# VHH binders against tRNA dimethylallyltransferase (miaA), part 27

Target 1, 307 residues: tRNA dimethylallyltransferase (miaA), of Elusimicrobium minutum (b2kdr9)
Amino acid sequence: MTIIIAGPTAGGKTDLALNLAKLIGGEVVSVDSRQVYKYLTVGTAKPEGEYKNGVYNVDGVNYHLVDFLDLDKTYNTGSFTADASNTAYNINKKGKTAIFAGGTGMYMQSYFGGMDVLPKADQALRAQLADIADKEGKQSLHKMLSEADPESAALIPSGNLHRVMRALEIFKLTGKKASELRTNGFADISQNNFMVYIEWDKEELNKRIEIRTQGMFGGMLKETQDMLAKGYTRNSPGLRSLGYAEVIDFIEGKKTKPEALERIVILTRQYAKRQRTWFARYKNMYKADGSALNAEQILAEYAAWKK
Short names: E, the ipSAE of ESMFold2; O, the ipSAE of OpenDDE; V2, 0.75 times the mean of E and O plus 0.25 times the DockQ between their complexes.

## First folded at step 7 (VHH; framework vhh_7z1x_3)

Design q3 (from p3 with A50G S59Y; at its last look DockQ between E and O 0.67; V2 from the best seeds 0.00; counts 0 for: pae E 2.5 > 2)
Fold by OpenDDE, look of step 7:
Structure q3 (fold): chain B 307 residues (1-307), chain A 121 residues (1-121)
Amino acid sequence: as target 1 above (307 residues)
Amino acid sequence: QVQLVETGGGLVQPGGSLRLSCTASGFTFSRYWMHWVRQAPGKGLEWLSGINKGGSSTYYADSVKGRFTISRDNAKNTLYLQMNSLQPDDTAVYFCAKVRGYSGYDLFDYWGQGTQVTVSS
């Protein structure tokens, strides 16, 4: 038995997943590209937990694929797919239900939809692309993408350097457009899997993101300072997570706190929008109201779906 | 049913102090971060302070840092906000908010009705 929970950042996925897990004897597999990193908890909204016998545990529930990766390590769809496969296997072997919960659409698609094997991240190439961005500006890199893959360029803002680089990386390594890889093999995973999407009113979510960001900044600041003290840099993959660059800018005096906050809010809202857009591609999802999530109801819907 | 009830608001002179309380019910209080937010007339919501599950970690907005103190009593299911050196710009409706998930920084899922704080000479 597998249940998928998708939704925007901070939309309640984790809570719903945990509640479901408790009800049915399940374990949670995180589908989040940023929560994999150690020590980064506040900025990634990682659930608080502890390692017990080698497994991250959140309030009595095993929560997999979180808080295990060093900040200087990279993680990609291939890595996730492999890890998720092993994890799911182990969960099922125990006779437990695997609950996949997260907002990283590419990861979700890769695992459930059998995405074409995307090339592993090439650190050398990424460094080269990053250098171009640093020397010539983000717009230059985006222009490169627009020339190589106009469709991806249209979907990826120039400011999202990570995604721009990834799309370019795919093209450079495989000769195939990231957009083609996404579209030519897109399988609606909601057809064969029970998939829940946590839906929010856009304006309400945006307002909540703002206040959330205000609240989390202090924690992010502390985390960032600690990581920098340990020798990590803004170029560390983990610290490329949303919001940490702005915090670093603040630490370095490049941005005021209000400026950093504002930017983080914008980025978060944009990310939420991208998530919404991504998951809208799945046509058979159960839409759950984010303001009124109920695990029992989800189970009822699952039962109905399975019939 | 989750309920949050704020009390302790009122009229106070500049420089005065108030202590707000938020009584929680309908959920395991000790398992969730709690926060204080406020809304002044004509302004948006402003985050003020947050406290972790056990009360060992507290966070404050710059606007209230050094003046406000958040605390909690898990045995009493109560959240507190001690407000000192109140200023006219602190006039607002104050809300306690529950974090939805097991992260201290998830979106808030429940709010109280709020309590009015008015700072005026």
Scores: ipSAE 0.207, ipTM 0.638, lowest interface PAE 2.4, mean pLDDT 90
Fold by ESMFold2, look of step 7:
Structure q3 (fold): chain B 307 residues (1-307), chain A 121 residues (1-121)
Amino acid sequence: as target 1 above (307 residues)
Amino acid sequence: QVQLVETGGGLVQPGGSLRLSCTASGFTFSRYWMHWVRQAPGKGLEWLSGINKGGSSTYYADSVKGRFTISRDNAKNTLYLQMNSLQPDDTAVYFCAKVRGYSGYDLFDYWGQGTQVTVSS
């Protein structure tokens, strides 16, 4: 059981995802290349939460793939696909719906596009791999993966047994690397997945982006100052997130505050436009009016779609 | 349905004070960050202040720091803006805004009709 919520930045994706999760007892998987970073909460609009039992929780809902990565680390489509596979497996194993919410279209394409070419789980093979892990250790399976699919092995920590096993399973069943299958071709992921796109009038969204940016700046400044004091720099991958480079320019005197704000607004509007262009490639999305979102209606559409 | 009603505007002389109120209905007020914004004649919207769910953290634009104070009363579903040392540049329609969602800044949504503040001699 999987629902995909897509839309432009500042468009209400998180709110809709959390409301849906509450209605059905589901969990949210963030699809956002910048919310993965620790410390950067205001400028990434990371939902406010706290850790419960080792999982980031937002008002009673487990919220995955946020707030875990050090600012000095990179995160890419391969990293996302590996993490999303493990996360969705664990959510579905509990009998819950995984609600993927975000605006990073390449991440969605990488994960969901790859599902159409990947073999279904093979229980006998998984049992064999699990037995090897029990007798020889997780590192033995990771070594096997390193030999079969070095790109996947570079992305998957040896401690993530399920991801290691899944990548090995794919290789043994298809003769191809999971990395090759998960990155091959472009597929309209809306054809095989229930996908909601949140629509906004462009000018109305631009207005909201401007106000949002003004409100964010103070908090972004504080976050940025704290991270620079800890030794991170403008070259730290996390601080290349939209807006933080511009705040650093302000701190360094390269831009005035109005200049930094104007630049952040422009970049955010451009990002929202790229998101709209990207998601227009998916032909079977349920289009939701961002000014009048209705989680109960969307849930009813999901139920109809499953039939 | 979500509704926000601003009151407390009016005509005031430079240096004067006003207290704006925003009464909320149709949602669980205490779950959301609230903000004040304004629009001066012929200008775009300007963000002024924000307050978190419980009222423990407040934030201000440079243009109003030290003069304006945001507060909330979650029992009365009411947001406040105390405005002191008002100047002609503060003349605007003032709106309260609710954030839709679980961050303080994701989607600024649901504008009331606003309340006019005019500062003139």
Scores: ipSAE 0.503, ipTM 0.820, lowest interface PAE 2.5, mean pLDDT 87
ESMFold2 (binder alone), look of step 7: mean pLDDT 85; pTM 0.863

Design q4 (from p3 with S103Q; at its last look DockQ between E and O 0.64; V2 from the best seeds 0.00; counts 0 for: pae E 4.0 > 2)
Fold by OpenDDE, look of step 7:
Formats: C-alpha cells, sequence, structure tokens
Structure q4 (fold): chain B 307 residues (1-307), chain A 121 residues (1-121)
C-alpha cells in the first residue's frame, strides 16, 4: 500500500502524512530535495524529530530521507529514486504503508513514473556555469538557458541560479532540453497511485507565506551562521536551498533584512507556483482543501479509490 | 474542533503594559509551536513571536524584541504575550496562531478571533 501526498511548500503535506501514518501504521518517505540536508531545519521546513535507532522519527513515526546528507554533498533525482526504492521496500517488508510526501515534483515523477534517467550532476560543468554567472551575471546565464531551452527559462527565474544551471547542465550533457525531458513520455502517476494534492487558494497561500517567512528568518539566520562557522559556503549545495542565499546576503551586508525577507517571499511564492503547475499535470489526484485537511477523509477516499 | 481564544486586549497609554492570553482547545497544545501575530489598521499581518512546544525556545520580530515576551503554560493550554513599553504603533488586533504540523515555522492552520490592543494617550 502506497499513498502519495503532494502540494505546495508549506501546504501541510508533512502534517497530513504524519496523521495518516499514525492512523494506518505507516511510515513517511520525504520527497523533498532540500530536507535531505542535515542541520538545515527552519529554512527547509523540516519536521522536528530525532534519530532513533538510525531512523529519523517524528512524533513516533519513522520519517525517511530527511536530515541525512552533508551540506557539501549533492543529491539528485537518481539518488532519490534509489534511496526511495530501498526505503519503500523496507517499509513494505515490515508490513507498513509507505506514505510519500513532498513537493519535489521531479523526484516524485522519477520514482513513480520512471523518468528518463537524467544525467548526473557534473561538477566541472557546474563550476563553469557558476563562473559565467559570477563574471557575467545571473542574467547572462539565464539568457543562455533561454537560447537553449526557452520553456525552462520561462519557468525558472534568473535568480534561481541552481535551477538555471541544472537545466543548462542537462542540455549540455544530453543535448536534450530539460523541458523536453519533463514532457516526453510523461506518465501520469496518479493513474496508478492514490495521489493526494493539497490545494490552496493562491492568494491565501501567498499571504501565509509572507507571515511564515517573517517568522522563519531568525531561525534561518542562526542556521546559516552556524553552517558558515563550520566552514560551509554559499556554494555548498545545502545552502543553495531556497532563502539561504538571501540570508547570507544579509549576513554579508549586501541586503537589508527587509530586502532579504521580501526576496525570500518572492522566491517561495514562485516555487509554490511552480509546484502547482507541475502537479497540475496529474489528472487523477484527489484534491484536498489545504485549509481543512483531514486524514480520516483521505483514508476514506483511498478506500473508495481502491475499489 | 480547534479553538483559540485571545483575551487581555484593551486601551492603554503609551509606555503601558498588557498581558494577552490565548486559550487553546481541540488539539494537543503541547505538541505544537505557537505564534503571535497582529494586524494593524490598513496593514497586513505581522509576525511577532514564536515559542516552541516546551517553551524553551522563543523568537521575536525586531519590532517587539525587548518589549514583548512570549510564554506558555501547557498544563493550562494557554499561550501568553506580555507586552511592555507599548507604543501607538502597537495598536492592532492580536492573534494567537497554531502551526500546522511539527515544523516550528509552518503555515498557520488556526488562529483566534483576535483581541484589540489600542495604545493611545
Amino acid sequence: as target 1 above (307 residues)
Amino acid sequence: QVQLVETGGGLVQPGGSLRLSCTASGFTFSRYWMHWVRQAPGKGLEWLSAINKGGSSTSYADSVKGRFTISRDNAKNTLYLQMNSLQPDDTAVYFCAKVRGYQGYDLFDYWGQGTQVTVSS
């Protein structure tokens, strides 16, 4: 038995997943490309938990594929797919239900839909691209993307250097557009899996993101300072997570706190929008109202779906 | 059903103090971070303060740091906000908010009706 919970950032996926897990004796597999990193908790909205017997545990529920990766390590779709496979196997072996919860669409698709194997990250190429961005500006890199893959460029803000670089990387390594790889052979995983999408009113979510960011900043600042003190840098993969660059800018005096906050809000909203767009491709999802999530209702829907 | 009821608001002079209370019901209070937010007339929601599950960790907005103190009594299912050195700019409706899930800083799924705080000479 497998249940998928998808939705925008801060949409309540984790809470719903945990509640479901408690009801049915399940374990949660995180589908989040950023929550994998150690120490970064506030900025990634990682659920509070602790390691018990080698497994991250959140309020009595095993929560997998979180808080295990060093900030200087990279994690990709392939890595996730492999880890998720092993994790799911182990969960099922125990007779438990695997609940996949997260907002990283590509990860979700890769695992359930068998996406074309995306090329592994090429550190040399990334370094080259980063150098271009440093020397010529982020806009230059975005322009490169626009020329190579206009569709990806339209979806990826120039300020999201990581995504811009990744899309370019894919193109340079494979000769294929990242946008094409996303669309070609797209399998609607919601056809064969019970998939819940947590839906929010756009404006309501945007407002809530703003206030959320205000609250998070202090914690993010502390996390960032601690990581920098440990020797991590702006270029550490973990610190490329959404919002941490802005916090670093603040620390370095490049941005004021209000400027950093505003930028983080914008980036978060954009990310939420991208998530919504991504998951809208799945046509058979059960849409749950984010403002009124109920695990029991979800289970009822699952039962109906299974019949 | 989750309920949050804010009390303790009122009219105070500049420099005065108020203590807000938020009584929670319908959920396990001790399992959730709690926050205070406010909305001034014509302004958006402003985050003020957060407190972790056990009360050992607190955070504050710059606007209220040093003046406001958040605390909680889990045995009483009550959240508090001690407000000192109140200023006219503190005039707003104050809300306690429950965080969804087990993250400290997530979207709020519930908040109360709010309590009016007016600071005026």
Scores: ipSAE 0.404, ipTM 0.746, lowest interface PAE 1.4, mean pLDDT 90
Fold by ESMFold2, look of step 7:
Structure q4 (fold): chain B 307 residues (1-307), chain A 121 residues (1-121)
Amino acid sequence: as target 1 above (307 residues)
Amino acid sequence: QVQLVETGGGLVQPGGSLRLSCTASGFTFSRYWMHWVRQAPGKGLEWLSAINKGGSSTSYADSVKGRFTISRDNAKNTLYLQMNSLQPDDTAVYFCAKVRGYQGYDLFDYWGQGTQVTVSS
């Protein structure tokens, strides 16, 4: 039970996700490579919230995968996929719908499309499998593989211990078949998932980005000054988030405030365009008018889609 | 139906003062950040000021800081902008704006039709 909300920066994704969650008792999973960072609220457009019982809460809704990572840590598609899998499991275990909302298309593709992300070798597990082969023969491991991942077993000779052990290791470490993790192309995640894309007129979105950036600058400046005072630098992964390098340039006297603002607007518009281009690849999305979002209508579309 | 109606504009001499009002209807006013923006003749929109849901936190553009004061009365569903020490370059149409959702500086949903402020001698 999953709803996916995608759209450009400044497009209303957070508002729609929260309204949907309230209507159905769901929880939101953020799909944003920058909102994961602590301290950076204004410049990342992180929804205002507070922790309740260890979970970030926005206006009564549990909001996951925000505000947990130190600025010195990196975050990537592998990190997201692992975190999203665990988060979705916990939401589903409560009988609730997970509402994935964000603009980071690679993260959505990785989780819903099944990237070929193979686990690193686990020496203890390999030793256990090797012991089975030593005592019971290579055919015993191949039988185990045929039960766990029949497609891989059909392609891997029983005498090829290395490949049989690797396929079993993948299954035991991930819970997924090696055959499921490999793909020959881009999977259109909108074919098997209800996915909403928030559309905006390009000129209207650009105007909103300009006004948004003007309003955000003061808060971004304060956040940046506070983080520099704590010892973080422009090289800290979190401070490489869009706009913060330009604010640091302003602080260091390398840019005037108008120059920094103009640069942030340009970069934000470019990011919004890349988001539009990325999501245009998904052919079965429900396209919602950003100027007239209606959560009840979208839920009706979801109910119809599930038929 | 969301409505924002600005009033209080007019002609004023340099150094003068005006108080703008924005009456809100069609939504729960107290749950949203509110903003003032303006548009001078031949220029783009300029953000001026923001106030949070309860009125406890405000922010201002450098161009108006110290001269303008944003406030709100949630019981009256009204947003205010007190403008002092007005100068000719404050001449513009002034709009109040509502943001969408749960972020103070995210998407601006609705603007009023605006009220004209003209500062001239």
Scores: ipSAE 0.349, ipTM 0.756, lowest interface PAE 4.0, mean pLDDT 86
ESMFold2 (binder alone), look of step 7: mean pLDDT 84; pTM 0.852

Design q5 (from p3 with D106Y; at its last look DockQ between E and O 0.41; V2 from the best seeds 0.00; counts 0 for: pae E 9.3 > 2)
Fold by ESMFold2, look of step 7:
Structure q5 (fold): chain B 307 residues (1-307), chain A 121 residues (1-121)
Amino acid sequence: as target 1 above (307 residues)
Amino acid sequence: QVQLVETGGGLVQPGGSLRLSCTASGFTFSRYWMHWVRQAPGKGLEWLSAINKGGSSTSYADSVKGRFTISRDNAKNTLYLQMNSLQPDDTAVYFCAKVRGYSGYYLFDYWGQGTQVTVSS
């Protein structure tokens, strides 16, 4: 019960994901290495939302893996994979669809690519493993994993029940260690996951990036000034997000505003190109026209894909 | 059916003033940030101004700050741009734009047909 929305920066991924979530009662999981950071909303294009019952909520939709990490913390594919596993498990446990939306292709590959050649979930086996965890604790299940697949046990925290159970499930169903499968080759995640890619004409996207950057600058400036006043610096991991170094250069008098804007536009266009190159490696995506997104049509395609 | 209709353009002399209106329909106007954008002859699109849902927060491009004032009347579903001290460089087609809902702060989704503003030198 998973939908993946991918596309270049400024391409409409967030809006499509929220529309889909509203139509089917789903929840969104952000796949963005920069939106994880607190305080940086405008410059990371974080959707405007508010906390409801401890969960970031955007117009009635729970929106996960945004706005939780301090600017002095690093975040990587391992962190994402662990967080996404727990989040998706909880969403699916509620009977809801998890809609993964973002442009960080390496995060998508890390999380979904480790499952592309894996057997389907066996609910009876998962129930047995969950019962062991309930009776004997999560540590006991992790010890079982350590004996079956020590490399996976070294990579998977004992508190990540979902990943521990999945690795044990793989071993019991296939006779192979999950670590062996995880380390093999680049997996085309579109083969086993319904994945939508939002297409844009290059010239049109570049135009949208330019206009967007002009509109964002004032907000980026304010939030950057606020974070510098709190003691964060150019070297804080969160402030290394695209565009913030250029805003800091402006604040420090190293660049004029036009120079900073021009540089941010160039860097953003380059990032969008890298995203297009990355996602071109996936051969079975549903291609959606960014200028005419249709959430109902995409849901019909998802239903057909599931058959 | 989202529609944005700009009016109020015309010919003015340098130093003059003009007020543009943008009438919105097909969506709940009061739930969205609204923007003004222009396109001068032979140039790309230029973002000018934004106003939040309630009208309490505005922002402006440096090229128009202090001369232009964005406002909105949510009861009339209308966005305004008061333009003062107009100069020949302000000659352009002016568009109002709606940000697409909940997404990245300035993802522009819908544009009006535009209204021509010509500042005669």
Scores: ipSAE 0.012, ipTM 0.537, lowest interface PAE 9.3, mean pLDDT 85
Fold by OpenDDE, look of step 7:
Structure q5 (fold): chain B 307 residues (1-307), chain A 121 residues (1-121)
Amino acid sequence: as target 1 above (307 residues)
Amino acid sequence: QVQLVETGGGLVQPGGSLRLSCTASGFTFSRYWMHWVRQAPGKGLEWLSAINKGGSSTSYADSVKGRFTISRDNAKNTLYLQMNSLQPDDTAVYFCAKVRGYSGYYLFDYWGQGTQVTVSS
């Protein structure tokens, strides 16, 4: 038995997944490209937990594919797909339900839909692109992307260097547009899987993002300071996660706290929008009202779906 | 079903004090961080304060630090906000908010109807 919980950042996926897991004896598989990193908890909205017998546990629920990757390591769709496969296998072997919960659409698609094999990250190429960004500015890379893949450029802010670089990387390595790879052979995974989408009013979600960001900034600051103290840098893959650059700017005196907060809010809202757009492609999702999430209701819907 | 009911709002003069209460039901109150947020007319939601599960840790926005005090009584499933030295800029609807998970940094997943606080001479 597999249940998919999708939705935008700040949408309540984690708590719903946990609640479901508790009800049915399931385990959660995180589908989040940033929560994989160790120590980064607040900024990634990773549920707090502890490792028990080698498994991350959140309030008695095994929560997989979180808090395991060093900040200097990279994680990609291929890595996720492999890990998710193993994880799901183990969960099922135990007779438990695997609950996939997260907002990383590409990861979700790769695992359930069999996306075209994306090229592995090329560190040399990334270094070259990073160098261009450093020398010519982020806008230069974005321009490159716009020339190579206008659709991706339209979706990816120039400030999101990581995504810009990845899209360029894909193009340079495969000759194919990242946007094409995303769309070609698109399998609607909601046709064969029970997929829940947590839906929010746009304005309500934006408000939630704002207050969340305000509340978590202190924690992010502490996390970031700790990581920097450990020798990680702005360029560490983990610290390229949304919001940490702004926190670093604050630490370095490049931004005031209000400026950093404002920027994080903007970036988060943009990300949420992109998520919404991505998941809108799936046509058979159960739409759950974010303001009234109920695990029992989800189970009821699942039962109905299975019939 | 999770329910949060805010009370204690009202009209107060500048420099005055109010104590807000939030009664929680439908979940294990003692297992969650709780927050206060507010929304002033024409403004977005503003985070004010958070308190951990046991009440031993609190945090405050700069705007209310030194004036507001968050506390909780887990036996009564009640969250409190003591507001002192109120100013006109504090006029807003105040909400208590529950977060998902077990951290003060998690997403707010529930809040009540709110209670109106008006500070005016």
Scores: ipSAE 0.022, ipTM 0.393, lowest interface PAE 5.4, mean pLDDT 87
ESMFold2 (binder alone), look of step 7: mean pLDDT 83; pTM 0.843

Design q6 (from p3 with G101A; at its last look DockQ between E and O 0.61; V2 from the best seeds 0.00; counts 0 for: pae E 3.5 > 2)
Fold by OpenDDE, look of step 7:
Structure q6 (fold): chain B 307 residues (1-307), chain A 121 residues (1-121)
Amino acid sequence: as target 1 above (307 residues)
Amino acid sequence: QVQLVETGGGLVQPGGSLRLSCTASGFTFSRYWMHWVRQAPGKGLEWLSAINKGGSSTSYADSVKGRFTISRDNAKNTLYLQMNSLQPDDTAVYFCAKVRAYSGYDLFDYWGQGTQVTVSS
């Protein structure tokens, strides 16, 4: 038995997944490209937990594929797919339900839909692209993307250097547009899987993101300072997670706190929008009201779906 | 159903103090981070403070740091906000808010009706 819970960042996926897991004896598999990193908790909204016997545990529920990766390590769809496969296998072997919960659409698609094998990250190429960004500015790199893949450029802000680079990387390595790879052969995973999407009113979500960001900044600051003290840099993959660059800018005096906050809010809202757009492609999702999530209701819907 | 009831608001003079309370029901209070937010007239919601599940960790907005203190009593399902050195700019409706996650900084899913705090000479 597999249940998928998708939704925008900070949308309540984790809570719903945990509640569901408790009800049915399940375990959670995180589908989040940033929560995999150690130590980064506040900025990634990682659930609080502890490792027990080698497994991350959140309030009695095993929560997989979180808090295991060093900040200097990279993680991709291929890595996730492999790990998720093993994890799901083990969960099922125990007779438990695997609950996939997260907002990383590409990860979700890769595992459930068998995405075309995206090229592995090329560190040399990334270094070259990063160098271009450093020398010519982020806008230059975004322009490159616009020329190569206008659709991706339209979806990816110039400030999201990581995504810009990835899209360019895909194009340079394969000759195919990242946007084409996302659309070509798109399998609607909601056809064969029970998939829940947590839906929020856009304006309400945007408003709540602002408040959330205000609250989390202090924690992010502390996390960032700690990681920098350990020798990590803004170029560490983990610290490329949303918001940490702005925190670093603040630490370095490049941005004021209000400026950093504002930018993080913008980036978060943009990310939420992208998530919404991504998941809207799945046509058979059960849409759950974010303001009234209920695990029992989800189970009822699952039962109905299975019949 | 989740309920949050804020109390303790009122009219105070500048420099005065108030202690707000938030009584929670309908959920396991001790499993969630709790927050205080406020809304001043004509302004948006402002985050003020957060406290972790056990009360061992707290955070504050710059605007209230050093003046406000958040605390909780899990046995009583109650959240507190001690407000000292109140200023006219602190005039607002104050809300306690529950986080919709086992993390400290997810979206708020519930807050109460709020309690009015007015600071005026």
Scores: ipSAE 0.436, ipTM 0.761, lowest interface PAE 1.4, mean pLDDT 90
Fold by ESMFold2, look of step 7:
Structure q6 (fold): chain B 307 residues (1-307), chain A 121 residues (1-121)
Amino acid sequence: as target 1 above (307 residues)
Amino acid sequence: QVQLVETGGGLVQPGGSLRLSCTASGFTFSRYWMHWVRQAPGKGLEWLSAINKGGSSTSYADSVKGRFTISRDNAKNTLYLQMNSLQPDDTAVYFCAKVRAYSGYDLFDYWGQGTQVTVSS
């Protein structure tokens, strides 16, 4: 029970995802390598929300994998795949649809493409692992994982029993580490997943990117100044998010404001082009008109696809 | 049907003032960030100002900061732009705009027909 929404930056992915989630009682999983970072809200176009019971909530919808990572931490495809697997499991266990929304194609490829090579869940084995956790504690299972698959253990908190058990399950079923089974090859994830791509006329999107960047600059500047004052630097992974290096150049006097704005617009347009090129490789996507998004129509297409 | 109708434009001398209004209909006005943008003759669109849903937070482009004030009246579904100390380079068509996404600055969804402001001696 999964819907994938892809599209260029500034293209309406968040709005569509939230509207779909409200219609079907689903939850959103962000597929964005930069919205994971705390503090950087305006410049990453992070949806406005507040934490409720440990989950970021946007207008009544649980919105996962946003606003949780410190700026000095790295986040990669391995991290995303582990987090997405746990998040999707928990959403589906509640009987809800997981709506993956974002523009980071490599993250989508890593998670959804990797699913084709990983073994199915084995309920008997999971029961055995759960029994060990009950008798010996969650820390004992994490120790087992540390010995079997140290890379996965470094990514998975010991308190996340479900992710620990999944990684152990994979190792016991295949004899291989979960970290080793992910491929670097390409799979057309649209063949086995319902996937929506939001299309835009290039000139219309470029115009909107320009206005968006002008409006965001002041907030990006304040965010950047605040983070530099706290001791973060241009080399902090979170501050390498699109646009922040240019804002730092402005703060340091290396660029004028017009120069920084122009560069950010160029980089954002280039990013949108790379996203379009990446997603063009998926041959079975439902293409939606970005200027006229219709969540009810998308839901009807999903229902038809499941048949 | 989303509609944004700008009024209050006109001819004004340098140093003068105008107050623009934007009347909104077809959506729940109080749940969205609102913006002002303008387009000078022969130029691209320029972002001017934003105001959050409740009106408690505002932001301005450097070119208008200190001279322009954005405000809103959610009971009247109306957005305002008070423009003071107008100069010839403020001559433009002024548009109010609604943001589609929930982030306040993401995709600009809709704008009105605009109102002409001309500043000349």
Scores: ipSAE 0.375, ipTM 0.767, lowest interface PAE 3.5, mean pLDDT 87
ESMFold2 (binder alone), look of step 7: mean pLDDT 82; pTM 0.832

